# Designs tried in a protein design chat: VH-VL binders against Large ribosomal subunit protein bL9 (rplI). Part 24

Target 1, 148 residues: Large ribosomal subunit protein bL9 (rplI), of Lachnospira eligens (c4z4q1)
Amino acid sequence: MDVILLEDVKTLGKKGQIVKINDGYARNYVLPKKLGIEATAKNLNDLKLARKREEKEAAEELAAAKELAAKIKECTVTVSMKTGEGGRTFGTVSTKEVAEEAKKQLGLDIDKKKMKLDVPIKALGNYIIQIKLHKDVTAELTVKVVEK
Key: E = the ipSAE of ESMFold2; O = the ipSAE of OpenDDE; V2 = 0.75 times the mean of E and O plus 0.25 times the DockQ between their complexes.

## First folded at step 20 (VH-VL; framework fv_unasnemab)

Design g2 (from k3 with heavy chain K106R R108K; at its last look DockQ between E and O 0.86; V2 from the best seeds 0.77)
Fold by ESMFold2, look of step 20:
Structure g2 (fold): chain C 148 residues (1-148), chain A 123 residues (1-123), chain B 107 residues (1-107)
Amino acid sequence: as target 1 above (148 residues)
Amino acid sequence: EVQLVESGGGLVQPGRSLRLSCTASGFTFSDHYMDWVRQAPGKGLEWVAEIRDKDKWYTTYYAESVKGRFTISRDDSKSIVYLQMNSLRTEDTALYYCARGSSTSRYKYFDYWGKGTTVTVSS
Amino acid sequence: DIQMTQSPSSVSASVGDRVTITCRASQSISWYLNWYQQKPGKAPKLLIYYASELQSGVPSRFSGSGSGTDFTLTISSLQPEDFASYFCQQDYEKPWTFGGGTKVEME
């Protein structure tokens, strides 16, 4: 019997491969355990359609992430710090504070776990915070740190 | 126990606006896609809109019949899904259900539904 | 859009009967078909997803089969609580579309 594997099976092959196996093994183990399905023309077509659906979903997610990244690139969030004599700053600006201000000022609900800050924000000025939107898309949010 | 409670339905004239709310409880709301599905009197079910979860950056999708007029949104801190319905038409008359989607993109079934809220659009 | 044609629109049956409801898609949709039950005045209830996977808490007398364009919901032995309307829904591609429904009524 020709069987299409639905998952990796060490003794048989990788997910998606068509393997020829003993009929008894197929009927008593592989098919009942949902490790594979018979490689009929109908099942091959149904699996092809499932792959196309996965590809379409992935493409839509990527496009949505790119669109959001483009919008975020045009945004600036303003955060304030206290300063002392000579303009010296105290403390640091956290990703939590940036996420809070982004929500207040821009309506962006950013998961701080997706934020990457290359250098601690300890002084006034402009900073870029990277936000991972998708495995292939990283957005850049401008943070303007001003005197309180 | 998963519960979805819709509110905000009513009688409204064509061209007017209405805002539906769906209050969720009994699950981690922020991890789920949420949808609106409607059923016109004597008709079948029609998918209206979907808003994805935080992991998918709240991406929204709409049926063609409502694009540009309806806006789906959510407030995860309150566990509420909204449907802002502008420029209402008589064909928007329906019972509107809030539905919870699967938490993965592999399946797009609706495993929990509210009882719905009725929207009637008539002159 | 993928059209879902459901038949019959209504069926009269008695407790204990085997009831079969069919759903046909206007194009092949693999296994991406779900079944729902709806009783009057109640929310829809998911019965089956991915053509044949039984949702948790759904009695085993319900089963789904088919792939591609033709799908079947079967109630092996109808119970009094099974008099309801049944809907299929494809989740192959947006917009997600529903069948017109089948009302299962007491003879």
Scores: ipSAE 0.750, ipTM 0.890, lowest interface PAE 0.6, mean pLDDT 91
Fold by OpenDDE, look of step 20:
Structure g2 (fold): chain C 148 residues (1-148), chain A 123 residues (1-123), chain B 107 residues (1-107)
Amino acid sequence: as target 1 above (148 residues)
Amino acid sequence: EVQLVESGGGLVQPGRSLRLSCTASGFTFSDHYMDWVRQAPGKGLEWVAEIRDKDKWYTTYYAESVKGRFTISRDDSKSIVYLQMNSLRTEDTALYYCARGSSTSRYKYFDYWGKGTTVTVSS
Amino acid sequence: DIQMTQSPSSVSASVGDRVTITCRASQSISWYLNWYQQKPGKAPKLLIYYASELQSGVPSRFSGSGSGTDFTLTISSLQPEDFASYFCQQDYEKPWTFGGGTKVEME
């Protein structure tokens, strides 16, 4: 019997795969436990539709990430840093600080773990922080560091 | 125990605004999508809006009937989801439910509902 | 949008009866169909998700079947507390849409 797996089964294969198993094993174990369904024309079509749904959802997520990235690119977050005599800066602006200010100034709640700095922020000026919004989408947030 | 408590409903004239709130408890609020579903008097259920979790950057979706007028938002620190309703119309009259959605996009069901808050739009 | 059509709109039944409610989608939605129960003055309650999966805490007398366009909710033996309205809902694609409902009332 041809069976469509509904979940990963270590001995049979991965979810969505069509596997050929003996009728006894199918009827006594796989089908009753809902580990798979018979690969009828109807079930195969339903599987196809399920995949289509997943693809559409993935596409929507990607689109949303791209849209957000475009918005973020137009934004600037201002962070203040203490300066000493001669313009010497104290410390480093952390991703945590940037995230906090992004929340306050832009209403953007960013997970610091998703932020990447190409260059450590140790001086006044403009910087770009990378924010991973999606596996295929990275936003660029401008950070303006000013004197406190 | 999972609880959802809606508030903010009332009587308003067409064109006015109203803000609904839903306070959640008994579960990790930040891990779930949240939705608003409304039910006009004696009628069926109509999905209104969805807001996804932080991991999905709080992406929002709206029914066509409310798009451009309603805004769904959330505050995870307070476990609250909001529905800002602008330019209200008589057809927006309904009992508005806050509903907990799934934690993934794999499927979309509403496993917990509040008691609802009534919105009446009338001249 | 996907339209969901429920039948019948109402059904009269007695305690102990087998009750069957049908939901038809305007297009194939695979297994992405949920069932809810709503009692008068109460919020809906999830009964079945993904066409046939029983929600935790729901009595086993409730069952869902079907895929594609035709779905069925079955109450094997109607209990007094089961008199209510029932709604199907598709989650195949946005907007999420509900059926018109079926009222199960006492004969």
Scores: ipSAE 0.745, ipTM 0.887, lowest interface PAE 0.6, mean pLDDT 94
ESMFold2 (binder alone), look of step 20: mean pLDDT 93; pTM 0.941

Design g3 (from k3 with light chain S52D; at its last look DockQ between E and O 0.78; V2 from the best seeds 0.61)
Fold by OpenDDE, look of step 20:
Structure g3 (fold): chain C 148 residues (1-148), chain A 123 residues (1-123), chain B 107 residues (1-107)
Amino acid sequence: as target 1 above (148 residues)
Amino acid sequence: EVQLVESGGGLVQPGRSLRLSCTASGFTFSDHYMDWVRQAPGKGLEWVAEIRDKDKWYTTYYAESVKGRFTISRDDSKSIVYLQMNSLRTEDTALYYCARGSSTSKYRYFDYWGKGTTVTVSS
Amino acid sequence: DIQMTQSPSSVSASVGDRVTITCRASQSISWYLNWYQQKPGKAPKLLIYYADELQSGVPSRFSGSGSGTDFTLTISSLQPEDFASYFCQQDYEKPWTFGGGTKVEME
């Protein structure tokens, strides 16, 4: 009997895989425990539809990430930095600080772990921070560092 | 115990704005998608909007009937989901439910619902 | 959009009866179908998800079946607390859509 696996089964294969097993094993173990379903034309079609749904969701997520990246690119986050005599800056602007200001100023809740700085922010000026929104999408956020 | 409490409903004229809030408790709010579903008086259920979790960068989705007018957002630090409703129409009149979505991408059911908050749009 | 059609719109039944409600999708939705119960003045309650998975805490007298376009909610033995409206909902593709509902009322 051909069976579509509904979950990973160590001895048989992975979820969604079609496996050929003996009828006894299928009827007495796999099917009753809902580890798989018979690979009927209907069930195969349902599997196909399920896969299409997953693909569509993935595509939507990608599109959403791209849209968000486009929005972020148009935004600027302002961060204040303390300066000493002669314009000397104290410390470094952290991704944590940028995330906090992004939330306050733009309403954007960014995970600092998803932020990457190409250059450490140690002086006043404009910087670009990369934000990983998707495995295939990275946003560019402009950070303006001003004197406190 | 999982609880969802909606607030912010009221009577407004067409074209006005209203902001709904839903306060969640009893579960890890940040791990779940959150949705708004509305029910007009004596009518069925209509999905309105969805906001996904932080891992999905709070991506949002809207019913066509509210797209461009409504905005769903969330504050995970406060366990609150919002629905900003602009340019309200008479057909937006309904009981608005806050609903918890599945924490997985496999399902999109609503396993917990609030009691709802009533929005009435009338001239 | 995927249209969900429920039948019947209403059913009269007695305690102990077997009640069957049908939901038909305008297109195939695989197993992505959920069932809700709503009592008057109350919020909907999830009963079944993914066509036949019983939600935790829901009595075993409730069951779901079907795939593709035709789905069924069955109450094996109707209890007094089961008089309510029931809705199906597809989560195959956005927008998520609900059936028109079925009211189970006392005969």
Scores: ipSAE 0.332, ipTM 0.812, lowest interface PAE 1.7, mean pLDDT 93
Fold by ESMFold2, look of step 20:
Structure g3 (fold): chain C 148 residues (1-148), chain A 123 residues (1-123), chain B 107 residues (1-107)
Amino acid sequence: as target 1 above (148 residues)
Amino acid sequence: EVQLVESGGGLVQPGRSLRLSCTASGFTFSDHYMDWVRQAPGKGLEWVAEIRDKDKWYTTYYAESVKGRFTISRDDSKSIVYLQMNSLRTEDTALYYCARGSSTSKYRYFDYWGKGTTVTVSS
Amino acid sequence: DIQMTQSPSSVSASVGDRVTITCRASQSISWYLNWYQQKPGKAPKLLIYYADELQSGVPSRFSGSGSGTDFTLTISSLQPEDFASYFCQQDYEKPWTFGGGTKVEME
């Protein structure tokens, strides 16, 4: 029997491969355990459609992430720091503080694990924080640090 | 126990707005996609809108019949899903269900539903 | 949009009967077909997803089969609590669409 594998099976092959196995093994183990399905024209077409659906969903996720990245690029979050005599700043602005202000000011709920700040924010000015929206999409959020 | 409780339905005139709320409890709300599904009197079920989870950045999708007029949103801190319905039409008259989706796009079944809230649009 | 056609629209049956409900999609949808039960005045309840996967807590007398365009829901031995309406729903592509329903009622 020709069987298309639904998952990796060490002795048979990888998910998606069509393998020829004896009928007894197929009917008593592979098919009942849902490790594969018979490679009929109908089943192959159903699997092709399942893959098309997965591809369409992945493409929609990527497009949505790109659209969000474009919107974030136009956004600015304002964060304040205390300044001392002579204009010196005290401490640093953390990704936690930026995430809190982004939520408050923009309604943007950012998991700090997805944020990357290349240089510590220790002074007033403009900074860019990178936000991983998708495995293939990174957004840039402008952070404006002002005097408290 | 998973619970979904819709509110905000009522009688409104065409062209008006209404906001539905769905309060969720008994599960990790932020991990689930949430949907609105409606049922007009004597008719079948019609999917209306979907909002995805935090990992998908709350991406939204709409049925063509409501696109541009309805907005789905969520507040994970309160475990609430909203449906803002603008420019209401008589054909929007239905019982509106809040439904819990799966946590992935692989399956778009609805495993828990509320009892629904009735929206009647008539002049 | 993918149209879902259910047959029959109603079934008269007795406790203990085997009941079969069919659902046909206007195009091939692979295994992306779900089944729901709905009683009057109540919310729908998920029974089966992905054509034949039984939802947790659903009695084993319910089963699903089929792929592509033709699907069936079978109740092997009807119980008093099974008198209800049943709907199929495709989740192959948006908009997610539902069948018109099948009412299973006491003969």
Scores: ipSAE 0.773, ipTM 0.901, lowest interface PAE 0.6, mean pLDDT 91
ESMFold2 (binder alone), look of step 20: mean pLDDT 93; pTM 0.943

Design g4 (from k3 with heavy chain D53N T104D; at its last look DockQ between E and O 0.76; V2 from the best seeds 0.66)
Fold by ESMFold2, look of step 20:
Structure g4 (fold): chain C 148 residues (1-148), chain A 123 residues (1-123), chain B 107 residues (1-107)
Amino acid sequence: as target 1 above (148 residues)
Amino acid sequence: EVQLVESGGGLVQPGRSLRLSCTASGFTFSDHYMDWVRQAPGKGLEWVAEIRNKDKWYTTYYAESVKGRFTISRDDSKSIVYLQMNSLRTEDTALYYCARGSSDSKYRYFDYWGKGTTVTVSS
Amino acid sequence: DIQMTQSPSSVSASVGDRVTITCRASQSISWYLNWYQQKPGKAPKLLIYYASELQSGVPSRFSGSGSGTDFTLTISSLQPEDFASYFCQQDYEKPWTFGGGTKVEME
């Protein structure tokens, strides 16, 4: 029997591979355990449609991430720090503080683990924080640090 | 025990607004997509809106009949899903169910439902 | 949109009967078909997803089959608690659409 694998099976092959196995093994093990299905024209067409659905969902997720990145690029989050004599700042601005202000000011609920700073924010000015929205999409959020 | 409790239904005139709430308990709410599904009197079920989870940045989707008028949202800290319904029409009259979806796009079944809240739009 | 057509609209049956309900999609949807039970005044209950996968806690007398455009829900031996309406729903593509339902009622 020709069987197309629905998942990796160490003794048979990789997901999506068509393998020829004896009928007994197919009927008593592979098919009942949902490790594969018979490679009929009907089943191959149904798998093709399943792949198209997966591709459509992935494309929609990518498009949504790109749209969000475009919106974030237009945003600025304002965070304040205390300054002393000579314009010295006290402490640093953390990703936690930026995430809190992003939610307060913009309604963005950002996982701190998705944020990236190359260097801690220790001074007044404008900074760009990178936010990983999707494996193929990174957004840029402007953080304006002002005197408290 | 998974529970979904809808509220906020009522009788309103066409053109007015109404906000539905769905309070969830008994599961990790932030992992799941959430949907609204409605059932007009004597009719079948109609999907209305979907909001995805935090991992998908709360992306929303709408049936064409409600797009631009309804807004789905969620507050994961309170485990609540909302449906803001603006510019209501008589054809929006239905029992509105809150439904729990899966945690990803592989399957879009609805495995737990509330008992619904009734919205009646009439002059 | 993908239209889902159920048949029959209703069926009269007795406890112990085998009941079959069919659902046909207006286009091929692979295995992306779910079945729900709904009793009067109660919320729908998921029975089967992905054409044939039995939801946890659902009795094994319920089974689903089919792919593409034609799907069947079977109740192998009807029980008193199975008098209800049954709906199919496709989750191949948005909008997620439901069949018109089949009412299983006591003879």
Scores: ipSAE 0.789, ipTM 0.906, lowest interface PAE 0.5, mean pLDDT 92
Fold by OpenDDE, look of step 20:
Structure g4 (fold): chain C 148 residues (1-148), chain A 123 residues (1-123), chain B 107 residues (1-107)
Amino acid sequence: as target 1 above (148 residues)
Amino acid sequence: EVQLVESGGGLVQPGRSLRLSCTASGFTFSDHYMDWVRQAPGKGLEWVAEIRNKDKWYTTYYAESVKGRFTISRDDSKSIVYLQMNSLRTEDTALYYCARGSSDSKYRYFDYWGKGTTVTVSS
Amino acid sequence: DIQMTQSPSSVSASVGDRVTITCRASQSISWYLNWYQQKPGKAPKLLIYYASELQSGVPSRFSGSGSGTDFTLTISSLQPEDFASYFCQQDYEKPWTFGGGTKVEME
């Protein structure tokens, strides 16, 4: 019997592979445990459609990430920093602080782990923080650091 | 035990707005997609809106019939999903269910439903 | 949109009967078909997902089969608590769509 593997099976092959196995083994082990399905035209087509579905979902996720990145690019988050005499700044603006302000000001809930700063924020001014929205999409958020 | 409790339904005139809430408990709310599904009196089920989880940046999807008028949102800190309904129409009259989506992204079934909240749009 | 057509719209049956409900999709949806039970005045309950996967806690007398465009929900031996409406739902592509429902009534 020709069987399409639905998952990796060490003794048989990789997911998606069509393998020829003994009918007894197929009916008593592989098929009942849903390790594979018979390689009928119908099943092959259904698997193809399943793949298409996943591809479409992935495409939608990518599109959503791109759209969000475009929106974020148009946004600015303002963060206050303490300054001393002579304009000396105290401390560093953290990604945590940026995330908190982003949530407050923009309603954007950003995981600080997804944020990357190219340069530490230690002075007043404008900075760009990168936010990884997708494996293939990184957003640029403008952070304006002002005196507290 | 998983619980979903809808609120905010009522009687409104066409063109008015209404905000529905669904309070979730008994599970990790932030891990699940949340959906609204409605059922007009004596009719079948109609999917209305979906909001995905934080990992998916809370992306939202809408049925064409409500697109531009309804907004789905969520507050994970409170385990609440909302449905802001603007420009209500008579055809929006239905029992509105809050439903939990599968935690497995492979599937889009609804494994838990609230009791629903009734929205009636009438002149 | 994918249209889901259920048949029959209603069926009369007795306790112990085998009941079969069919759902047809307007296009092939692979195995992305779910079944729900809804009793009067209650919310829907998930029975089957991915065409044939039994939801946890659902009695084994319920089973789903099919792929592509034609799907079947079977109740092997109808119990008193099974008198209800049943709906199919495709999750192949948005918008998610439901069948029109099948009411299982007491003969």
Scores: ipSAE 0.801, ipTM 0.911, lowest interface PAE 0.5, mean pLDDT 95
ESMFold2 (binder alone), look of step 20: mean pLDDT 93; pTM 0.946
ESMFold2, look of step 21: ipSAE 0.762; ipTM 0.901
ESMFold2 (binder alone), look of step 21: mean pLDDT 94; pTM 0.950
OpenDDE, look of step 21: ipSAE 0.499; ipTM 0.817

## First folded at step 21 (VH-VL; framework fv_unasnemab)

Design f1 (from g4 with heavy chain N53D; at its last look DockQ between E and O 0.82; V2 from the best seeds 0.74)
Fold by OpenDDE, look of step 21:
Structure f1 (fold): chain C 148 residues (1-148), chain A 123 residues (1-123), chain B 107 residues (1-107)
Amino acid sequence: as target 1 above (148 residues)
Amino acid sequence: EVQLVESGGGLVQPGRSLRLSCTASGFTFSDHYMDWVRQAPGKGLEWVAEIRDKDKWYTTYYAESVKGRFTISRDDSKSIVYLQMNSLRTEDTALYYCARGSSDSKYRYFDYWGKGTTVTVSS
Amino acid sequence: DIQMTQSPSSVSASVGDRVTITCRASQSISWYLNWYQQKPGKAPKLLIYYASELQSGVPSRFSGSGSGTDFTLTISSLQPEDFASYFCQQDYEKPWTFGGGTKVEME
């Protein structure tokens, strides 16, 4: 009997897999315990539909991330830094500071953990920060560092 | 204990605006989708709007009947979800429920509901 | 949109009876069907999700079955507290839609 697994079964396989087992094992153990269902045309179709739903959801998430990335690319966050005589800068601009200013200036609530600085920000000027929005989408945020 | 408390309902004339609020407690608010579901007097349930969590960048979805008129939003720092209702119509009259969506994105059930807030649109 | 049709609209039953409520979807929705209970003047309560998964705290006399287009909610032995309205809801595709409801009332 062909059976669709409803959960991980150590001896049979992973959830969602179709496995061939003997009829006795299926009827006496797997099916009654709801570890799997018979791979009928109906059940296989239902599984197909379930997968389709998941794919659609994943696609929506990807689309949302791409849209946000496009928006972020058009944005600039301004951060102030203290300077001394001769234009000497003090300290570094952190991802925390950038995140805070992004929220204030752009209304973007970005997790600093998702931000990546390629180089430390220790001087006035323009910088690009990478923001991981999705496994397949990274946004580029322009950070303008100005004198406080 | 999970609690959802709606507020902001009232009597308004057609074309006017109203803002509903739902205050959540007893769970990690930021981890859940939040939805509004309404029920007209003596009628069934109608899904209105959904807002997803921060990880989903607060994406929003609406029933066709309210698109362009209603806006769902949330403040995770305050554990509040809002429903801004503009251009209200008589058919918008209903008890509006705030509902917590399933934490698992695989499902979209509502496991907790508030008591609701009544919105009446009448000339 | 996916239309959900419940039957019957109302049913009279006695304590101890077996009650069966049916929900039909206008198209196949796999196992993405949930059941709610609503008592008068109260908010809906989730009973079953994903066609047959019993929500935590719900009595075992409640059960869900079906897939595709036809689903069933069963109360094996009706209790006094079970007199209420019941609604199905699909979460296969947006917009999420509910059935028209079934009122279980006392005989």
Scores: ipSAE 0.674, ipTM 0.872, lowest interface PAE 0.7, mean pLDDT 94
Fold by ESMFold2, look of step 21:
Structure f1 (fold): chain C 148 residues (1-148), chain A 123 residues (1-123), chain B 107 residues (1-107)
Amino acid sequence: as target 1 above (148 residues)
Amino acid sequence: EVQLVESGGGLVQPGRSLRLSCTASGFTFSDHYMDWVRQAPGKGLEWVAEIRDKDKWYTTYYAESVKGRFTISRDDSKSIVYLQMNSLRTEDTALYYCARGSSDSKYRYFDYWGKGTTVTVSS
Amino acid sequence: DIQMTQSPSSVSASVGDRVTITCRASQSISWYLNWYQQKPGKAPKLLIYYASELQSGVPSRFSGSGSGTDFTLTISSLQPEDFASYFCQQDYEKPWTFGGGTKVEME
């Protein structure tokens, strides 16, 4: 029997390969364990469609991430910092504070684990924080630090 | 003990707005995609909208019949999904179900449903 | 959009009967078909997903089969609690679409 493997099987082959195996082994082990399916023309076509669906879903996720990145690139979140005499700043602006203000001001719910800030924000000015939206997409959010 | 409870339905005139809420309990709400599905009187079920989880950045999808008029959103801290329905039309009249989806895009079945809330759009 | 044509619209059956309900998709959808049961005034209940996978807690008298465009839900020996409406739904491509339903009622 010709069987399409649904996962890697050490003695048979890799996922997606068509292998010829003993009918008894196929019927009593490989097929019932869902390690493979019979390599009929119908099953091959249905697997091709399943792969196309998976690819379409992945492409939609990537496109959504790119769209969000483009929107974030044009956004600025404003964070206040106390200054004293002589313009001295107190403390730092954390990723937690940026995430809180992004949600409040922009409606962006950002997991701080996905944020990257190269150095602590200790002074007034504009900063870029990177946000990983997808394995292939990183967004840039402008953080404007102003005097309270 | 998964439960989904819809609210906010009612009778409204065409052109007006209505917001539906769905309160979820008995599962980790933030791990699931959530959907709205409706059933007009004497008609079959129609998928309306989907909102994905935080890992997918709350990406939303809409049926063409509601795109631009309806907005799905969620508040994970309260375990609530919302459907904001603007510019309502008589053809939006239906029983609106809140449905729990899978936690990823591999399957898009709906394993738990609420009892629904009725929206009637009539002059 | 993928149209789902469900037949029959109703079936009269007796306890113990084998009941078969079919769905046909307007295009090939691989195995991406789900089946639901709904009783009047109740929420739908998922029975089968991915054409043939039995949802946990669903009795083994329910089975699903088919792929591509033609799918079947079978109740091997109808029980009193199985008198209900049944719906198919494709999850191959958005928008997710449903069949028109089949009401299984007592003869």
Scores: ipSAE 0.763, ipTM 0.896, lowest interface PAE 0.6, mean pLDDT 91
ESMFold2 (binder alone), look of step 21: mean pLDDT 94; pTM 0.950

